# Designs tried in a protein design chat: VH-VL binders against COMM domain-containing protein 3 (commd3). Part 10

Target 1, 195 residues: COMM domain-containing protein 3 (commd3), of Dictyostelium discoideum (Social amoeba) (q54qk4)
Amino acid sequence: MNLSEDVLKGIETLSDEKLINDSVFKHIIDTCFLVILKKKTESDLFDNKAVSSVDTIALKQTFSAFIVFILESMKINYDQSSISDLLEEHKLSSSRIDFISNYFKEYRVAIRKHLSVTNFHFPHIIDVNWRLDLFMKSNAVEKLNTPVYLINLTTEQEENVKGKVQFAATLDQLQDLVFKLRDAQKQIERSSIKS
Key: E = the ipSAE of ESMFold2; O = the ipSAE of OpenDDE; V2 = 0.75 times the mean of E and O plus 0.25 times the DockQ between their complexes.

## First folded at step 4 (VH-VL)

Design U12 (from O10 with heavy chain S57R N59S L101Y Y105F; framework fv_olinvacimab; at its last look DockQ between E and O 0.02; V2 from the best seeds 0.00; counts 0 for: pae E 16.0 > 2, framework grips, placed apart)
Fold by ESMFold2, look of step 5:
Structure U12 (fold): chain C 195 residues (1-195), chain A 118 residues (1-118), chain B 107 residues (1-107)
Amino acid sequence: as target 1 above (195 residues)
Amino acid sequence: QMQLVQSGAEVKKPGASVKLSCKASGYTFTTYYMHWVRQAPGQRLEWMGEINPSGGRTSYNEKFKSRVTITVDKSASTAYMELSSLRSEDTAVYYCARWSYDYAFDIWGQGTLVTVSS
Amino acid sequence: NFMLTQPPSVSVSPGKTARITCRGDNIGDKSVHWYQQRPGQAPVLVMYYDSDRPSGIPERFSGSNSGNTATLTISGVEAGDEADYYCQVWDYSSDYVFGTGTKVTVL
């Protein structure tokens, strides 16, 4: 996931037990999860006497950061060990990590259902990078004295399930591939019927 | 028994140049890219550049591009890396490594310590 | 500039599991390779293309890569696993980038 420095700093703020005491901490975590589930509103965070001792800017930044963390963790299907490792890296105590982990365990299925539903898709190419090279050996390229293209396809089968396809091809092999794909497209068009 | 054997440690003064060697054995030298990677004491590995030994084509990390030259002697199955205008921060262990698009950096040399001191 | 960040250290008891993370923006779009470096020695490849093991690497080494995090997992850790571990990507836009390194200490 792409977490900004501000998001990571906001998460690390939850480790400061002098600034964020346990009562405030539990309120922030509970409110983050329940706002995502539409069981609370953002005003519930601020309409609580426990948080009145915390700087409003810091509270907003921490709340927003943790919301982003939850959403991104669900989007990329972060497992419990990855979540714990990240929180430990940012100085959260074992008791606070356990508290957060319990919320992930209890709400993971419900939040995932709201954010995304796994559907079968053929992998979609979302990015193509390539490099022309000479005198390269690969399992896919048999002759070393010809120009070869090193091709990297970034694919996505379902939201946040990404894959990689890497291969090497000569110019002739790429031209043949393109020609065959165009021919296959024509055959698909012929098999289509208007309903 | 594929291996890369590097030249011995070097001691240089600031402003000098150093040329390191890396001899390959046990595989066809010209069919894999050769790379140079350095590691300053207590620091991460840092990629410096590559050469295709068959045609001699090179590519360099922009950080080093003005000071590094990578060459090969195909008949000796040997790659060379020359680093010029040495500074104290160039004190590091320098590795050669073979790149395979199938297996990444699968073979490394033993490393060559270069010490730059006045 | 593409950057790979690893925790500086991981401590693990013998027989337990060590998890070594490598963080980079959309690193799940890239193939991640892992190297083990024992003190005073050259790096040795221990994982390539996220989850493939080189010949001679025990099955207790495994890897995963998704989103912004790649992970090398060593189950049943042994004293001989104490080393520095580096992740690395190859990319057409970023060339060859190594992670900051993680020292695994077996307690």
Scores: ipSAE 0.000, ipTM 0.438, lowest interface PAE 16.0, mean pLDDT 80
Fold by OpenDDE, look of step 5:
Structure U12 (fold): chain C 195 residues (1-195), chain A 118 residues (1-118), chain B 107 residues (1-107)
Amino acid sequence: as target 1 above (195 residues)
Amino acid sequence: QMQLVQSGAEVKKPGASVKLSCKASGYTFTTYYMHWVRQAPGQRLEWMGEINPSGGRTSYNEKFKSRVTITVDKSASTAYMELSSLRSEDTAVYYCARWSYDYAFDIWGQGTLVTVSS
Amino acid sequence: NFMLTQPPSVSVSPGKTARITCRGDNIGDKSVHWYQQRPGQAPVLVMYYDSDRPSGIPERFSGSNSGNTATLTISGVEAGDEADYYCQVWDYSSDYVFGTGTKVTVL
């Protein structure tokens, strides 16, 4: 199975028992499978107190990586032995491999059925609009005493299926966002050069 | 035809060990997990443990973990369950069952009665 | 520990409908399987993944699962349906769990 480096790194993170203790590990795995089956949402990942000990970014990355792993495994109908071998290769303990394996055994058919009727992917940003709102009477604006930008992202889930994400940001917050996006862009460019 | 055939009834004394066999036929033995489930008289089914015949990886019910050992002989397409330190409470019918990714426990052995009595 | 609770017995007249419940916390999030066990015989799978029927099982058998209750429904009950029925799930804390079992008696 051809998984991206990022996905593999996410899987490896699950092998780190110091970073991801058993409670967090089980919660991540459980949540991943249930999110795929649309029984839970990503937000449910943070409802467990145990995850408070883990860096939020690392947790999200690991979560996303494992989602991809599950979906790809199910897409190609990866057999149990191959799944176990891959996980072993990435240094997961026998106990954790068994745990994951049991989840696959439990949800394999359900996931395949679900995938056959639904499209599980993140929407793409297709447009960005913004305006400056100087007159927002929000508690946030009053507290910050700074201009607020209203940002509208237009997203596309499927062809001709559009969504919208709206949020407000101060100049400082927007600058921080732009900085992070630029950083992401640079990373993409670097990856393209290496390929 | 897919089937599981188990060894015959056993009578044991307390403290002894028993080893049961389950021979698979009609399907690829190494492809499916093999489980052992027991049922005491008038009681519900109770899961004991499982084995992946391909790699030999096992998982056990914590209740039995210290006393149960599940193994396989791939060449004979046979799974084994050994239960040690037998007690009167271990008197039960023991089943082997295949776990199918599609059908849960879809194939069961005929069961083996183990009687533990002094 | 995850537990599955079934009624000890269900009595039904021939031709009528029997409903066997299996209760567990958030059992609707799990896949429930059902087994029929006639006296002196091994269990037989009669329902898997909540509502899927194995080959050879009559259409009279149906299954549902939502909330905290899974249900096996047997319509047009026949004398041959008299048996013990067990629900079963997998749980990460309890592994493979069987219900307490329900004896269905055909009157």
Scores: ipSAE 0.036, ipTM 0.646, lowest interface PAE 2.6, mean pLDDT 88
Fold by ESMFold2-Fast, scan of step 4:
Structure U12 (fold): chain C 195 residues (1-195), chain A 118 residues (1-118), chain B 107 residues (1-107)
Amino acid sequence: as target 1 above (195 residues)
Amino acid sequence: QMQLVQSGAEVKKPGASVKLSCKASGYTFTTYYMHWVRQAPGQRLEWMGEINPSGGRTSYNEKFKSRVTITVDKSASTAYMELSSLRSEDTAVYYCARWSYDYAFDIWGQGTLVTVSS
Amino acid sequence: NFMLTQPPSVSVSPGKTARITCRGDNIGDKSVHWYQQRPGQAPVLVMYYDSDRPSGIPERFSGSNSGNTATLTISGVEAGDEADYYCQVWDYSSDYVFGTGTKVTVL
């Protein structure tokens, strides 16, 4: 799995029981799966009173990181042992790993069906228009004062179908992403002409 | 071709232990959880437990938890199930099966008959 | 404990339709898988996630799941369909649960 360092850090936040207690943990995981299924929105993350004790930036970063984790694990077809091993490597407890594994048992098929209908699979993401929005101020990361941004990527598939992908990225990663998306769009346009 | 091959039939006395093997081939052994399911003569299928072949993490049916141990040998692509303190009601065919989030229990071993008699 | 109940037997004539039910509380909120077991053989997956067919399973096998009852339907029944059939779900409290089993006899 090729996950960004910021996404992995967000996942490691889920292992910090001082910052994310079990009630908040379960709410975050539940909300992530239901948001992918279009049964909840990001605003539902804040409707649980248990989250009032959690830093808003950390909560949003963890949420976006875990959304990316779910989608990437399904894209590369990770099954239960690969998912459990990755979560254990990033310091989640056995009970939290089991909770997440059980959510995959419950929702993986529904998510796959939803993605096939509304998003036409992940390989098609490079075939869509994109828009990049920055929602958060820079945050100092490590000793090098590397800023971290919460990124919202809005995609439009097949005319009127809109999608949204959220993730955390450093400025360098953001610049690389913008460049690669621009190049991908040009490749698609050239392919259309020289079929 | 994906396949699970189990060890041969066992006959045991009450109070003994039995250890069964299940060798996987044709797929990456560490990708899918391995499970053990038993079936007493003329009875339903009954789940016993599971193991993550990569990390070795196990989970057991509460009914068997005090007597069952599931292990793996990654180098041999083989899972094992040991059942201790055998009773006559443990007489059953024991199956290994892999579980996938996407395919359910799609690959099963041929089964091993364990007979417990005094 | 979560419990799945099936009728012990179903008899059907060749070419007709067999329906095997699996009853469980709010089973329609779960994903149901079905296994066929011939005498002396290991179970074979014949239906998964309520209504999806594995490769190699004939189109005459279909499934449904709603409310308190899941159903495996075998249309155009053939002699080779004689077997025991088991439904199975996963549940948060009970892990992997198998039904009581149904013997399908083709007469």
Scores: ipSAE 0.606, ipTM 0.815, lowest interface PAE 1.6, mean pLDDT 82
ESMFold2 (binder alone), look of step 5: mean pLDDT 93; pTM 0.946

Design U13 (from O10 with heavy chain S57R W99H Y105F, light chain S93R; framework fv_olinvacimab)
Fold by ESMFold2-Fast, scan of step 4:
Structure U13 (fold): chain C 195 residues (1-195), chain A 118 residues (1-118), chain B 107 residues (1-107)
Amino acid sequence: as target 1 above (195 residues)
Amino acid sequence: QMQLVQSGAEVKKPGASVKLSCKASGYTFTTYYMHWVRQAPGQRLEWMGEINPSGGRTNYNEKFKSRVTITVDKSASTAYMELSSLRSEDTAVYYCARHSLDYAFDIWGQGTLVTVSS
Amino acid sequence: NFMLTQPPSVSVSPGKTARITCRGDNIGDKSVHWYQQRPGQAPVLVMYYDSDRPSGIPERFSGSNSGNTATLTISGVEAGDEADYYCQVWDYRSDYVFGTGTKVTVL
């Protein structure tokens, strides 16, 4: 599995017990899996008093990185031993690896079933003068087919007119889009500070 | 083609230890978790523990945690389960079985009968 | 500890349908697997992830899982279906949990 440097850094942040204690760690992992299942959103990440003392940027980066890790693991059908080996390589403790492995055992099949039949609502990763909501829906049914996701982008205009753009994308294309939108958000924020 | 072959029956006295083996063939040994499940005569299946053969990481049922040790020999494609401080209630058939994230326990060994008697 | 309860026995006539239930709190939110065990033999996986059949298992076997009850259904029952059947789930607190087992007799 080829993960970007940002994703790997986010995963390594999960090994830092001074930055992310066990309560925060468990909350991040739980939220990631439930967001994929449409039971939570990114805002639920911040709706817990346990995370109030944690650096917001680190929290968001770790959350986003781990979402990508889950989706990439499912795309290439990584088995549990490969997942555990990768997490150990990036310095997670035995207890944290076991916690994550147990979540994969519990939710992997539910996530695959969910992605094949329903829309997937991603956390808001861009918010400029208008808001973009990213949704994905798996269109691959057969085991041997490359998974193709139907992506819905919803835009909200000044008069609350909703625009919708749909396209099909592989998981690699979706990951690339997410990173490009995140970079655009950072550039806009830097520009606003200077003006 | 894919199979798990277990060691032969054992008879032990109370207080002894027993070490059972489970040899895998027909698949890549390190790709799937290996589990141990026991069944006392006329009773339900009971999970004892698991091991990731790649890294050697283990997880045990709390009921057995103080007495059970699961190990692997990757070069021999063999998993082992050692149960110490045997009691009469440990008399059971012990199975090994493989499991991955995508599947339940899809391949089972034939079972090893362990009899504990004075 | 998470518990899965099955009826101790089910009797069915040849050619009829047997239904084996597995009850657990909110079991419909979990993935249920089913095993067949004939006397003196190791368990055999007959249904996985609620309703998927392993290769070699006849279409007479089907499964469902909703609310607090999962069900394994065997249509057109044959003498060879006589066995003990166990359901199984994974739970993050209890790990791997097997049901109490159901003995299916074909009379």
Scores: ipSAE 0.007, ipTM 0.498, lowest interface PAE 11.4, mean pLDDT 76

Design U14 (from O10 with heavy chain S100N Y105F, light chain Y92F; framework fv_olinvacimab)
Fold by ESMFold2-Fast, scan of step 4:
Structure U14 (fold): chain C 195 residues (1-195), chain A 118 residues (1-118), chain B 107 residues (1-107)
Amino acid sequence: as target 1 above (195 residues)
Amino acid sequence: QMQLVQSGAEVKKPGASVKLSCKASGYTFTTYYMHWVRQAPGQRLEWMGEINPSGGSTNYNEKFKSRVTITVDKSASTAYMELSSLRSEDTAVYYCARWNLDYAFDIWGQGTLVTVSS
Amino acid sequence: NFMLTQPPSVSVSPGKTARITCRGDNIGDKSVHWYQQRPGQAPVLVMYYDSDRPSGIPERFSGSNSGNTATLTISGVEAGDEADYYCQVWDFSSDYVFGTGTKVTVL
């Protein structure tokens, strides 16, 4: 897996048990998987009292980084060993690795089906759209000036039926995602071409 | 062809230990978790434990945790399961199986019969 | 510990439909996988993630999962379908759980 520095930084923040306690950690992981499945929204995490003590920028960056990690692991077909080894390399405890691994066991196939557009054999992500968003600090009227983007991954489940998966990311995370999606599309196109 | 090939049948006395092998071929051994599942005669399948072949981390069913040890030899693409303090109730066919996050237990070994008798 | 209960046996005539149930508390919130085991052989995956079929498994095999019951349905049953069938889930507290097993007899 080739993750951007910002994504790796967000993943490494999950290893810091002083910044992200177990309760906050579990809420972040749970919300990331369920947001991708359209069963929760970002506000289910950010409006939760359990995360009120965590810096809003760090929380947003960790949340978006982990969503990118989930999607990247699926794109390059990482299985459980590769996922666990990467998280261990970035200093997550065995209990936190187990928690994340358990969420992949439960939800990965559901997410892949949700993201599939037309062909189960080769799931297609057909479009990426973004917009700029400015965040307010939790329980404060101070604006956060670190730009984050709402990213929409567009998928097509049936002819002309488009679904979207939304998440927030920094500019660096967005650029990384766009480049990786372009590479994946080119690889698929080349492998399917009759030469 | 993706395949798991297990060691041959074992006959043990109560109190002994048994170590079974499971050799993988046709796929990258370190990519998928390897599991051990047993089945006593006429009984259900029962999960015993799992190992990450890359890092060597293990997770065991609480029922067996005090007696079971799962290991790997990456250079030989082989997983091992050792069960100690054998009892007659441990008479069973022991299977290794690969867990695939996209398919569940998609590849199984042929099974090894372990008979524990005095 | 999480428990999956199956009927011990199901008898079905050739060409008819067999239905094998797997009961578990809120099993519809989990992903259910099904294995076929013929006498003296290792289990074979025949249905995964509720209703998907592995390559080589005929389309007369189908699955469903809702509420407290998952079902494996075999339409147009053939003699070769005679086997034991096991459902299986993964659970956060119990890890990998197999059902009690159902012997399908084709008469």
Scores: ipSAE 0.434, ipTM 0.755, lowest interface PAE 3.1, mean pLDDT 82

Design U15 (from O10 with heavy chain S57Y S100P Y105F; framework fv_olinvacimab)
Fold by ESMFold2-Fast, scan of step 4:
Structure U15 (fold): chain C 195 residues (1-195), chain A 118 residues (1-118), chain B 107 residues (1-107)
Amino acid sequence: as target 1 above (195 residues)
Amino acid sequence: QMQLVQSGAEVKKPGASVKLSCKASGYTFTTYYMHWVRQAPGQRLEWMGEINPSGGYTNYNEKFKSRVTITVDKSASTAYMELSSLRSEDTAVYYCARWPLDYAFDIWGQGTLVTVSS
Amino acid sequence: NFMLTQPPSVSVSPGKTARITCRGDNIGDKSVHWYQQRPGQAPVLVMYYDSDRPSGIPERFSGSNSGNTATLTISGVEAGDEADYYCQVWDYSSDYVFGTGTKVTVL
């Protein structure tokens, strides 16, 4: 699997029980899968009181890294054995590997139907970097405090050819973009099919 | 032709151990997880555990975790399940079954009857 | 403990429709698989991921899953459909869970 060093470090953070206990680990994994299916938002990551003592930046980095891992495993069409072997290589415990592997088994078909990820026509997502930027508007009586993420997305379509995209967005806006990309890819595939 | 062939029937005394085999053929043994499922006479199917034949990772049903061990011999394309400290309620037909990703238990062994009696 | 409950038996006349239910708390949020078992034989996969059919399973087999109930529907029932049917899900706390089983009798 061609994952950036930052994504791999995020995945290895999931093996660190000093930083991420089992309760927090399960919550992160569950949230990642349900966020991709649009049944949860990134704000649900912070709804669990267990995460209150965990560093916010570490949580977001691990969350974004694991989303990239899910999407890339779908794109490459990794079998369950390959997924488990890769997680073991990055030092996750057997119980954590089991938990993740079963989430792939449970949700992969639903994610595939929802996102229509393909091997050749979907840009390779190499890296996703998120940081939390808070801004407030007081130009009116109302006060708006909406979390905004600065997103750095690195993509690769061909060998040694990379593109970069930077923008500020909420997770909902990023997911909407991914959904629109999936629909665009589906339309391109339909138009390329000939009788 | 893809198939799973299991070892023959076993009769054991309470307190003994039994080790069952499941030989795969017709597909790449290391590609898919192998599971063990049992069924006591007239009862429901009950999952016991699973193994990744490639890396050897195992996961067990909490009910059996202290007594069950699943292993593989990759060179022989064979999975094994050993159940120790046998009791009369362990009398059942034991099945192996594979689970391809994005599918389900699509290929099952023929089953091995284990009888535990004094 | 996650539990899947099925009716113990369903009786149906040839050519009619059999409906086998599988009840579980919020089972509609899970993926349900179905297996057919004839006497003395290993189970056979007949439906996976709620409503997908394996190759070789006739179109008269269909599935649905919503709320607290998943259903395997067999239309135009034939004598050869007489068997025990089991639903199955994965649950993060209970792992792989099978239903209690339903014996379908074709009268």
Scores: ipSAE 0.044, ipTM 0.588, lowest interface PAE 6.7, mean pLDDT 79

Design U16 (from O10 with heavy chain S54T S57R Y103S A104Y Y105F I107Y; framework fv_olinvacimab)
Fold by ESMFold2-Fast, scan of step 4:
Structure U16 (fold): chain C 195 residues (1-195), chain A 118 residues (1-118), chain B 107 residues (1-107)
Amino acid sequence: as target 1 above (195 residues)
Amino acid sequence: QMQLVQSGAEVKKPGASVKLSCKASGYTFTTYYMHWVRQAPGQRLEWMGEINPTGGRTNYNEKFKSRVTITVDKSASTAYMELSSLRSEDTAVYYCARWSLDSYFDYWGQGTLVTVSS
Amino acid sequence: NFMLTQPPSVSVSPGKTARITCRGDNIGDKSVHWYQQRPGQAPVLVMYYDSDRPSGIPERFSGSNSGNTATLTISGVEAGDEADYYCQVWDYSSDYVFGTGTKVTVL
């Protein structure tokens, strides 16, 4: 994982119980996960009276650092053990590591689903060699119409045969498609575990 | 092919302890958390605790924390749940269930009935 | 402690739509999973992360979650859908919480 010095410093600030008590810590972690899921905004943390005693710069640094940490962990698919090891290396207590680990455990799939729909080039599926590119349809009037996404699927079977499929989908349809593709890959992987 | 097979029914007297087993097959045992959930007759499902088989780390429902112990035998792909100081209110069907970051409680054991009576 | 409340029962005619609600404070901020349990059997996952269906679950099953209410919807209800249904969330102070359960009867 390649994290900037500012991000690492922000994470280490979360280990300092004199700067950030347990109540503030829990609010920061909870808000970071919910902001990524678009269920809360940054102001839900910064305008909260529970954090009013915390230095504003320290609060902003820890908040932004931890958002980056969550996103990078999801992007490179860091497992629970690797996440715990990194947080321990940066001096978080066992109880704070456990709190964060529980949030990753419970929200990882929801965040992965959200990020897959909005911001990712999807990995190839081994048996069919699909590639999914997502981009918003520019000629839609955003305020009057639900956004429609133009989807390009590139298929490659028998290395010299490439096909392209293009269609339009609503966000809900895209979410369903992404889920079905991931579910198909998981089923293939589960079958290979059986030998 | 993925399967969780639990030990057979138990009848215990108040104050005794019971230890139930859950044998996993058809997947890599250490990849998925194992949970224990119980259901008293006519009542809701109630979570008891979880274990990460990789490190053996456990988390317990506060209600049961003083009486419950969850362990694993990795070589046997088996999880255990021991509940001590049994009371009549502990009469329930006890389930083991599989959970991980890329799944949910997607596989459940068949359940073990524990009856506590004097 | 965090609590999830479901109606005790829902009656529905074959071919119609059943809606099973799960109420909890700000449940829309949580990920909701749903389990089907037939008499004498272990629970079976029928919906996860609010609206995702496991393989093998008919497309008639759908889910939503917003505000204080999550809903499992079964369209085109069949006799085989008759069962108890439980919602479930994780809460950092209460851990894994199951709903009170809803018995779905197909008349």
Scores: ipSAE 0.137, ipTM 0.601, lowest interface PAE 5.7, mean pLDDT 78

